# Ledger of designs, part 128: miniprotein binders against q53ft3

Target 1, 195 residues: q53ft3
Amino acid sequence: MFGCLVAGRLVQTAAQQVAEDKFVFDLPDYESINHVVVFMLGTIPFPEGMGGSVYFSYPDSNGMPVWQLLGFVTNGKPSAIFKISGLKSGEGSQHPFGAMNIVRTPSVAQIGISVELLDSMAQQTPVGNAAVSSVDSFTQFTQKMLDNFYNFASSFAVSQAQMTPSPSEMFIPANVVLKWYENFQRRLAQNPLFW

## First folded at step 14 (miniprotein)

Design y41e
Fold by OpenDDE base, second read of step 15:
Structure y41e (fold): chain B 195 residues (1-195), chain A 83 residues (1-83)
Amino acid sequence: as target 1 above (195 residues)
Amino acid sequence: SVEELAEEIREALERVQIKYEMAKRWLELGDVEFALRLLQWAYRLAKKALEKAQELGLTELIEEAQELIQQIEELMEKIRESQ
């Protein structure tokens, strides 16, 4: 039903179902994670009038889990990106996972998804900096990624006159990178979820 | 719903802002042509957002869109004058 993606890691598509309406993903080495993507697999939709509240849990200084509401996923918004890097010092909120005996290791955080009524979800307040508006967050992420890539690529830019013969290497013209960027931006603008 | 549409407009305006900032960065990198293209794109997106906001009577979003449009226009003009 749900997937979880951390940049640079394998996608997780097998959530641990800890209750009828609760699912958990483990995030090893959570301190290195800045953003998490939670998405519906598209196999099973939420029941009518229901969605998913997404929570993040990390161990506190005592090793106890601290749960925070990140945001929501719904049939209408089946994916969301959350920034978790700034939550490490946050206070816990009320969460539906508190009574669950979830085995935790000190270096492992968790993403919890609770299937709840949409009306109830609307009354909940996510932690301020976590909910990167799904589209905005994605767009921001994409822009940052593209910017990072461009900066990286441009750092290697040389004129043809500056090139030294390297027969074992292939070269890509800088304008190709630019064209790719423009095309990608156009596609992103048309549909942020074009993939 | 109006709320959902408002959110879409907000998201669009955020994208406008991002493109505007990216254009500024490209100017710093010396690629004026690409910066102008980004600004033109941002402009079109902002205009579309403005139209939607006006249709819905969303005053705050109208003002935000207008401000972004003005910023884009000013920067584009500045670039043209510098060429």
Scores: ipSAE 0.000, ipTM 0.189, lowest interface PAE 10.5, mean pLDDT 80
Fold by ESMFold2-Fast, scan of step 14:
Structure y41e (fold): chain B 195 residues (1-195), chain A 83 residues (1-83)
Amino acid sequence: as target 1 above (195 residues)
Amino acid sequence: SVEELAEEIREALERVQIKYEMAKRWLELGDVEFALRLLQWAYRLAKKALEKAQELGLTELIEEAQELIQQIEELMEKIRESQ
C-alpha cells in the first residue's frame, strides 16, 4: 500500500506488516540518510475517515527503539517528504508502536506507518524540524528522486503474459506508477512544498 | 498557582494556533476532510482554554482564545459553504 524512498537507494514498496494497522520499512545505515519520502502507491485508498501517521525510529545505545512522529499521509495528500538528519538524537514522542512489536539490530532505523482515524491523527502534533524549508535545491532533489523512482520501477515492467503465479510477489501496474508520477510532478510544479 | 495555570492555558492556545495553521496547509493541498478534523480539534482545545481563562479572570488569554475561536469558526464556515 505504501512506498518508502531514500535518495541513492532502491525504493521499497513491500512494507513489513507488524500489526493489523501498522507497517514498517527498515532503513539500514541510517546515519547517512538526510531525507525520506513516504507515499501511497495510489491503487487502494485509505478507508473513509482514515489516514496514516508516519513515524521514524532509531535504536538508542541499548538497541531500544526511539519513535518520533514525523507527519501524516491521507487520501488527499498521499505523499510526504521528511528531513530526519536532525532527529536522530531527539527524545521519542508518544506513539502507537510498542517495543514488543519490532525486533531490530542496532544499526537499523525504521519508518513506521500507523493507520488511524483522521480524528485521532488530528490530535497529534509532529516533532519540529521534520519539515523542509529550502525550496529550490529541494525541488531539484525531489524531481531527481521522482525520475529515479519512475525509471527504476518502469525497468521492471512485464506484460501480463510474462507473469507467473506467485503468492509472495506483489505487482504494481506501470500505469499506476505513471499516474502517480505525473500527479506528483504537476503538484510539485504548482507548489514545491505540497509534499 | 494562577501563574502555573496561565502557562498551561498559553501552551494550549499555542497548540490551537499550530493546528489552525496545519488545517490551512492541508486545505490548500486539497484535503478538506483532514483540515476539518484539525479545525474541530483546534476548536475543542480553544473552547476549553477559554473556559479556564474565564474562570481565572485572565483577560489577555480570554481575548486571545476568543480571537482564535473566531478564526476557526470563520474558516469552518467557508469550508461548509464551499462543499
Scores: ipSAE 0.244, ipTM 0.707, lowest interface PAE 3.8, mean pLDDT 76

Design y41f
Fold by ESMFold2-Fast, scan of step 14:
Structure y41f (fold): chain B 195 residues (1-195), chain A 83 residues (1-83)
Amino acid sequence: as target 1 above (195 residues)
Amino acid sequence: SVEELAEEIREALERVQIKYEMAKRWLELGDVEFALRLLQMAYRLAKKALEKAQELGLTELIEEAQELIQQIEELMEKIRESQ
């Protein structure tokens, strides 16, 4: 139902469903991540009156998960960009440059999405400064996102002769992806906020 | 004590203010439905805080709650008129 994108990495579209209403993406090497995009896939909207709460979890110095509410996605706003670099806490002070004897838990974070009633979401308050508001930072991240998505999609391109018949599989022509990419770049250049 | 109850009301009004600002943000992002849900939540919390402040005769908190309710109602009306 959901996708997760990190600049410089392949997009994830196969969330781990951990409950009927809960989905998780793993983010390896999260200390190198500044921004994460969460978005809804395809044609299935949230049920009426529902949306998704987006959480970020990282291991603290003791290896315990620390969950923080980043924000929301809804049928009216099905994608959101979050800045998580400020939320990792202790990275600069606890990781000395070149230290070899510092043993830390693996740098694997998680994005969690919980499908909730809009009224329930309205009761919650996301952590501060997670939403991206800088136009320059947004433009740079978006360009990187476009490159990674295009590369990901193009890596699956095959000729019609090479396609394996599968009635349940959807196919998108490679030239359509290229046209989308070019159109998006053009629109970004004209108005960075069009997204 | 009255002072403990007053502090509880002040905390509630702070949450109302936060919900109001969130609603304005989501309205700017184009999600009118969620913005309206946030305003409805803020309205209910503010009305509850007003009732408690009135029961205790806390004039300053009554005035603050009434001002927040007015702001919420004005924004909700603006949304309705634009639909």
Scores: ipSAE 0.168, ipTM 0.648, lowest interface PAE 5.3, mean pLDDT 74
Fold by OpenDDE base, second read of step 15:
Structure y41f (fold): chain B 195 residues (1-195), chain A 83 residues (1-83)
Amino acid sequence: as target 1 above (195 residues)
Amino acid sequence: SVEELAEEIREALERVQIKYEMAKRWLELGDVEFALRLLQMAYRLAKKALEKAQELGLTELIEEAQELIQQIEELMEKIRESQ
């Protein structure tokens, strides 16, 4: 039902179902994680009138789990990006996972998804700055990524006269990269969710 | 909270800045139409951010939003004059 993605790591599609309405992902080495993407797999939608409250849990200085509400996913918003790097020193909030027998290790944080009524979710307040405005943050990230890639690729650009024959290698003209970049930017600007 | 709302405004203004800079880049590439579209998007976003900042009395963010709006307007005007 749910997936979890951390940049530079394999996508997690097998949440541990700890209750009928509760799912958990483990995040090893959570201190190195800045953002987490939580998304619906598209296999099973939320029941009508229900969504998912997304919580983050990390061990405090005493090794006890501290849970914080990050935000929400719904059928209408099936994915969300959360910044968790700034939460590592935050205080815990009320959470639905307190009674769950979840094995905790000091280096492992958890993402918890609680399936709840939309009306109830609307009354909850996520921790500040955790919910990255999904579209805009994604656009910013994508733009930064594009710029990074373009700059990187361009740094290797050489003129035809400067090229050393390398029969075993294939070459892509720089203008192709530029065209791709421009086209991608246009699509991104028109619809950040074009993909 | 006010702090959370302030952060949302800051993020919006960052997006405005990004779109503004992107528009300038597209102008350099000769795509005036797309640059204008980006500026229009940036303008709308900046106006919304300004309104929110004003509602909350966030002086620094108001000033930042106003500055960005001015920059956008100036660039849009420059483009119109060049056509």
Scores: ipSAE 0.005, ipTM 0.176, lowest interface PAE 10.2, mean pLDDT 81

Design y41g
Fold by ESMFold2-Fast, scan of step 14:
Structure y41g (fold): chain B 195 residues (1-195), chain A 83 residues (1-83)
Amino acid sequence: as target 1 above (195 residues)
Amino acid sequence: SVEELAEEIREALERVQIKYEMAKRWLELGDVEFALRLLQEAYRLAKKALEKAQELGLTELIEEAQELIQQIEELMEKIRESQ
């Protein structure tokens, strides 16, 4: 349902489901991370009236998790970029992951997503300065989403000879996808709103 | 050909409409800065499409472009007044 992206690392698309409405991603060596992107994969929307609250957690000096609310993702705003550098010394916020037994190793942080009613989310305040400018968020997310899409599509193209296609499926030549990707990436770098 | 140029103008106006609808959505979500950037780009694209439609004498596309420009201008004015 969700993806988590850190610049220079492999994208994570398989969150660990720790409860019916709660998902986590591990962020090893988090002290080297400045920003994290959280996004919906687009295949499964939230139910009507629901969205996702995004939390960040790191181990304190006693190894106990400290959870902080970063922001939200919804069907209307399915991606967000957060600045996590500087949050290590922050105070823990009220959070729905409070009593959960989550085993941590040193230097491993987590991103948590809690599926909640939109009305409940509207009553919550994210920690200050965690959300990055939407313009910067959109540009960086779009670039990384293009990279993720191209890598995923390329992986399927390599495996096509081993696949049994369903009746009435359409196919696109791989070189057309590559040309589109290269053109879009170049244009996005020049003007993020060219499309 | 005129038909090929007309199709390019129609595609440009479709992209204007998409940016306008996205701007409204981002405005509803409280991101005024991004909404304004989308509207500014939509305006630029719509003006370019209008100029091309006028050069070719394509009345229907001229009218469509003018309607989109008016919608964009009205929304931008509302945003500026509310800040």
Scores: ipSAE 0.000, ipTM 0.212, lowest interface PAE 15.9, mean pLDDT 71

Design y44a
Fold by ESMFold2-Fast, scan of step 14:
Parts: C-alpha cells; sequence; structure tokens
Structure y44a (fold): chain B 195 residues (1-195), chain A 83 residues (1-83)
C-alpha cells in the first residue's frame, strides 16, 4: 500500500489497483498542484529486488493522457517529493496559437505506481528536475509528516511471534494507519502549525 | 552522418551523468543496492558510448566517456570498501 499527499488536501491511502503491479491515485483540480508526495505506508514492503516507479499523467491539449516518469520509491527510500508545476500541458505557450489547440481538457490528473525490478528501474531516466532533493518547506513538511507517522505507528508495533508463525518479523497492524491518518487530520484542523 | 552519431553519443553521456548523480543521491539516502544498480547501468552506457566514440575517432567524446567511467569505478570501489 501507498499514500499520496498534496499540501492542503486530505491524504489518499487507497490507491486503485489497475493491474497486479500497477496502482493509481486520482488528482482532481490538478492545475493548482505544485508538489506531490508519494510514500509507502510501512506495513507492506516491496519484495526483494523490487521497487516502485512513480509516474504522472495529465491531459494534453486533446484531452489524452500523457505519462511521464517522475522518479522512484524503494524499501530504503519509501517516500519521494515531486515538483509537477512545470510538467503540465499548455504552460509557457505565451502566444494565441497555443490556446487554439485546446479542444478537450479533463480536470483530473493521475499518479501511477508501477512495481518493477530494481534493474528495470535503473534503466529508466525520470523527466528532468521533477524530484525535489533540496531542504525546502515542502521537504521539511514531508519529513515531519513521515516522522509523525513512524512515531505514532511504532507505538503499536508488535512482533509476528504474537500474531503469526513467522516470529522473526515485526509488523504494524493495518488499522494503525487509519488511526494515524485520523489523528494527523484532526491535529491539522485544530492547528496547522502543530508540526 | 558523423555529426548525428556524435550527437547520439553526447546524449548518451548526458544520461550517464544523470544516472551517476542519481546514484550518489540514493547512496546518501542509504539505499546502497539501488545506487549500485544505477552505477552499473551508467557504466554499461558509458562503455558503449566510449566504443562508438573510438570507432568514429571523436577524441573529445572519448575523453569525456573515459572520465565518466573513471568516476563511476571510483564510486563503486568506495562503496565496496565501506561494506
Amino acid sequence: as target 1 above (195 residues)
Amino acid sequence: SVEELAEEIREALERVQIKYEMAKRWLELGDVEFALRLLQRAYELAKKALEKAQELGLTELIEEAQELIQQIEELMEKIRESQ
């Protein structure tokens, strides 16, 4: 399971599975979105040797989806921040001929996650400068959000020896994700600066 | 044409540089496995670019490819030594 977050919007934790290895989040009103965070919920890791390729889809001037590779998430780096403000169709046209070509424009973009072999991921090149590595306000927000989730979830951690026959593994019950989300949402509503 | 082939080699070397920078970032984030996969792919691309540049006698691109290969090999060795 994956999560998708846009600043100022409710976090999405229920991706639509469109294939055995492919998951999608809808981004309505995508014109107002500058950054998107994609992260793993921490309960289900990728299989050994695998990771996730993160794609962004938006409608072109004809209303057809255009998929672009933004970057990757792995068990070692289970979250990533992407700048999408410069990737949208029609931006920077600055002349009348650009507007004349807009015939169909759906309002919904998508984030896609494809589970792939690390070797396959390494062969791909993400679209330029989409990944955010600098220490800016959005990176700090994401780090605080992930730290908040980890601290909350770890308070409920139990060994699998208590739950299943696989005692060497640790896991966090899935319902803890919902509790974290409700707690974080409530705190944001009461005081947006609590983190 | 030689000019078109030179441009293909230049674009390949740019992709090598991008993968090298990505590998350094993933290494800093603690994902050694993916960093090594990126370096191995960069190495393969750089070696192919070097071969093509040598066939065409493009000395500037040969030098650039050799420099990138050296940087990749040095980083891979540092990773091995730190494991």
Scores: ipSAE 0.263, ipTM 0.706, lowest interface PAE 3.6, mean pLDDT 74
Fold by OpenDDE base, second read of step 15:
Structure y44a (fold): chain B 195 residues (1-195), chain A 83 residues (1-83)
Amino acid sequence: as target 1 above (195 residues)
Amino acid sequence: SVEELAEEIREALERVQIKYEMAKRWLELGDVEFALRLLQRAYELAKKALEKAQELGLTELIEEAQELIQQIEELMEKIRESQ
């Protein structure tokens, strides 16, 4: 039902089902992990009116698990990226995994997914730093898109001397594209929602 | 020209609509914060568009802007009530 991905590691597609409505992934060497992607495999959707609350658990200084709500996955949002690198100093929140006898090792963190009612999920507040700021993600995506476009367009740039006559084609000066790019980047930096 | 200015207002209102619809989608995705930011931006743009439309006496655009503003406000209120 769920997958877990850490950059540079193999994808995990076999969650440990610790309860009917609870799934756990182990994350070895969690200290080196910045981001985790949790996603639905697409094989089994959430039941109607339900989604998944995604929790992160790491051992505290005493080796006790600290659980934090990262965010949510739903049928409408079947994947999410979470930043976990900054959570190491965070306080634990209420979590549904407290009663679970999950074998933990000091170097292993866990991602827990609890299948819950959407209405209940809406009342929960993820830890502020865990959700990759949708804004940051959006900005990053937009920037990547812009870069991709610019790079693509620029790859076709030729000098006037190099141009092959094509009277049926319209040409845009490269400088125009560059100016647009720079202007767009500036505006994006000022306000990612400027558009 | 007045027509050019009217078109600019129409374009602005289109962007307002887009942001409004996107905000709704983000709400469905559970990102309330981002949705609210979109709505706030949409609101600001709509207000500016409304002001311009009023200055130019463009009745239809005034009405459209007012409707969008109302929709945004209603959604924002709904979000606040749900929190």
Scores: ipSAE 0.027, ipTM 0.495, lowest interface PAE 3.3, mean pLDDT 83

Design y44b
Fold by OpenDDE base, second read of step 15:
Structure y44b (fold): chain B 195 residues (1-195), chain A 83 residues (1-83)
Amino acid sequence: as target 1 above (195 residues)
Amino acid sequence: SVEELAEEIREALERVQIKYEMAKRWLELGDVEFALRLLQRAYQLAKKALEKAQELGLTELIEEAQELIQQIEELMEKIRESQ
């Protein structure tokens, strides 16, 4: 049902089902991990009105697990990226995995997914630093999209001397595209929701 | 022209609607913070559009803007109550 991906590591597609509604991935050497991707495999959707609350567990200085809510995955958002590198100093939150006898080793963190009602999930607040801020992700995505478009468009740029006559075609000066790009970037930087 | 200004207001209200709908989707996804940000932006845009529509005496656009503002406010209130 779920997959877990850490950059530079093999994808995990076999979560340990610790309960009917709870799944766990082990993350060895978690200290080297910056981001984790949790995604649905697409084989089994969430039941109607349900989604997945994604938790991260790491051992504290005493070796006790500290669980934090990272965010959510749903049928509508079947994948999410979470930053876990900054969570090491965070306080634990209420978590659904407390009663689970999960064998833990000091060097292994865990990603837990709890299948829950969407309404209940909406009332939960992820740890602020864990969710790659949807805004940051959105901004990054938008920036990448813009860059991609600009690069693509620019690849077709030719000087007037190099132009082949094509009276049936409309041409846009490259400078116009550049100006638009610069203006858009500026606006995006000021407010990612300016559009 | 008044017609051009009216079109600008219509476009703004369309963007308001888009942000409002997106906010609802983000709420469904559990990202309340982002939803609220969208709603706040939508609210600001709607207010500006309303002001312009009022200045121009565009009754239909005034009504549309007011309706959107009300919808946004209601949703924001609902979110606050759920927190």
Scores: ipSAE 0.030, ipTM 0.501, lowest interface PAE 3.3, mean pLDDT 83
Fold by ESMFold2-Fast, scan of step 14:
Structure y44b (fold): chain B 195 residues (1-195), chain A 83 residues (1-83)
Amino acid sequence: as target 1 above (195 residues)
Amino acid sequence: SVEELAEEIREALERVQIKYEMAKRWLELGDVEFALRLLQRAYQLAKKALEKAQELGLTELIEEAQELIQQIEELMEKIRESQ
């Protein structure tokens, strides 16, 4: 349902589901990460009145996980960019993952997404400075993401005659990807924060 | 003590201010529904803080709460008018 991207790394689209309403992405070598993007894949919206709370976790000096609320994604705003470089200081916040038995390695950070009622999300306050509001930084990162996605998807294009039948897979025409890419670039040029 | 209660009210008003700023940001990002939920929550918290400040006769906190309530109401009205 969700995707997670770190600049310079392969996009992750297969979150580990650790509860009915909770999803986790692993972030190895977290000391080198400055920004992370969380986004919805687009076909399955949140149920009416619900959204996603986005958390970041890393092990403290004692090996204990420290969870911090970064922000939110909703049907109206299905993607967000977070700056995490300043959040490795050991500060923690109240979080819904405290009772979870999440499988992880001691040296790996995690992004957690908790599906919650909008009213519940509205009561929470994200840690300071996590959200990226700089238009220049946002535009540069987004352009790199667009280029990476388009190039990656296009590199695997095959004709329909060359496809192997797979009932569990979803397919879209390559020209649809190109149309989306061009439309997104046009909209980004007009308003960098449109998505 | 009155001083401890006053501090609780100040902390509540600080949280109201944070919710208000969050609502403005989400509105800019195009999520009107979540922005309204944040404003409604901020409004409820500000009203509660106002009531407590009035009970204790804390004039400065009463004024601060009223100003925040006015800002919240104005933003909610702008959203309503833009629909």
Scores: ipSAE 0.185, ipTM 0.668, lowest interface PAE 4.9, mean pLDDT 76

Design y44c
Fold by ESMFold2-Fast, scan of step 14:
Structure y44c (fold): chain B 195 residues (1-195), chain A 83 residues (1-83)
Amino acid sequence: as target 1 above (195 residues)
Amino acid sequence: SVEELAEEIREALERVQIKYEMAKRWLELGDVEFALRLLQRAYYLAKKALEKAQELGLTELIEEAQELIQQIEELMEKIRESQ
């Protein structure tokens, strides 16, 4: 139904279904994550009048989940980008996962998707710092471009055992690309005015 | 210490190189204005790094900074010619 992407990690498309209308993705080592992309796989649309409310949760100092509403995905807007780096100490919002008391590993956060009526979604207020509009549009586009470059370059990397000599082609070690990408991402995250 | 300052200069030159590569990508996408802003920032940063490297007598970093400044100037000139 849904996918979840974090820069530099394999895309997740196998959400854990915790109820008929509720899906969860685990985000290990969440303290290193600045942005999360949530999207519909595009094969099956939401039923008429329905959409998905997207939540983020992290374990508090006692290991209890704190849920926050990030935004929404719908048939008309099937993907969204959220900034989560500023939310790890924020207060929780009202959420449909309230009945769930999940004991979690301290370093693992979650993205939750609740399938809800569009009318119900319209009455909810997302956390202001999470929305795409609270992140500079140009910074968002640049982040996507960096992710695209890393994924593209990595798709052409081959182990030495798999290499076939080709005089018309050049090969770049995946380790060099990964190191460049990680350094640039770290710098950009620390200071958006870095460039 | 001199070693700590040398590391600061190396990090600055790394940022210069990243801005230069990003500027080339934005030129390919047709955003000349943003590419020039990146190059201007890279140029300023590279010049500051060069000044610090010269003060510390770090020959390799001086040469690296000079090469990056030259590359930035050449690209800015090509952009100006194509406008």
Scores: ipSAE 0.000, ipTM 0.096, lowest interface PAE 16.1, mean pLDDT 70

Design y45a
Fold by ESMFold2-Fast, scan of step 14:
Structure y45a (fold): chain B 195 residues (1-195), chain A 83 residues (1-83)
Amino acid sequence: as target 1 above (195 residues)
Amino acid sequence: SVEELAEEIREALERVQIKYEMAKRWLELGDVEFALRLLQRAYRYAKKALEKAQELGLTELIEEAQELIQQIEELMEKIRESQ
């Protein structure tokens, strides 16, 4: 029912359900993450009067989770972009994940989604004003993701004279990566929701 | 603004992290020369990002840059020792 996207990484669409109303995504190597997108897959809407509160958790120096409320997703606002780079050393906000025993690796952060009544969500205050949920913001994040991927792929560019012979290795010409980047950018400009 | 400059530094450090991870993979494939080129570029960019973060007093970014620089230096030293 949910998806989680980080620039330069594969989209996660299989949240771990840890309770009837609680879902978690693992974020390995979280120290390199600046933005996270949380979105609904569109298959199963929230029941009437319900929505999702989105939390971020990282391990403190003792390996204990520190949970912070980032914002919300609802049927009317099914995606949200969160800036988390400033939150990794912050204190936790009050949250519904308190007593849950969620096993995780010390270098792995988590995104948590708690299905709650809209009235309850309206009374909560997200930390750091990290939430930005709009089509324009999603388009900007997508463009940043494209730039990240292009830079990543380009870091492998070498001339044939500099290549190490490696049987069974597959190589992609740099111009193919550039062509993909240009095509994706053109499509994004025409319709931000094409993917 | 300071926030716009901070975002540029974050993006630079993200690219440094990517180069560092890729250098490790190229070492696994046995291409020491390419790994060293990636690490040297990562080091240069990380040092610039650290200096900019220090000028702006951005503690979190200073710490992130220092951690990346240390990781890069440690890996370059291991490569040097393995020859």
Scores: ipSAE 0.000, ipTM 0.080, lowest interface PAE 19.8, mean pLDDT 71

Design y45b
Fold by ESMFold2-Fast, scan of step 14:
Structure y45b (fold): chain B 195 residues (1-195), chain A 83 residues (1-83)
Amino acid sequence: as target 1 above (195 residues)
Amino acid sequence: SVEELAEEIREALERVQIKYEMAKRWLELGDVEFALRLLQRAYRRAKKALEKAQELGLTELIEEAQELIQQIEELMEKIRESQ
């Protein structure tokens, strides 16, 4: 039902269902992640009166998970971008010349989605630090997003000789995607807000 | 020449594509008004590109313009339904 996208990584479309109304995506090496996109796949809408609350979890200094509400996805707004870099533990930061003697095991964060009543969601307040605020940040994120999308789409390329006739499926030639991506990237680099 | 006019139409459709993608990102950031302004501009330019492609009988560009117009209309309708 849901997808999770991190710039520079393959998109995840298979959430782990941990309860009737709860889904999670694992984020390995989360210290390197700045932004996460959560979206609905569009094939299965939420039931009337329901939506999804999006949470982020990371281990604190005691090894306990800390869950924070990032925002929401609904049938009317089926995707959202979250900045998670400001929500991470400062003690977990790595740098090129420093050994990470404090953190001994790899950390895995999670994105959690809880299917809830819209009335219940309206009464909750997301963490303010999740907002994306600058044009430069947006431009860099958009470029990486386009790179990730192109890589994902290209991974599905199949030669015409291997295509099985299927009236329910549409196919786009890989070279068309490549040409569109190259033109879009070139134009974006020249003027990010071109209109 | 027809080739020069075709290139102008291709460039116009590239600009429409850029506005459409930017509108989606601004919508995700919660700026509905700016997203709608970008979509409205994309729509008008795509319609103009379609008319020019039809006048020249450029079937591939006609199809590309129609596809972009449909995508823009669908997104604008979703925004309208959510407001």
Scores: ipSAE 0.000, ipTM 0.087, lowest interface PAE 17.6, mean pLDDT 68

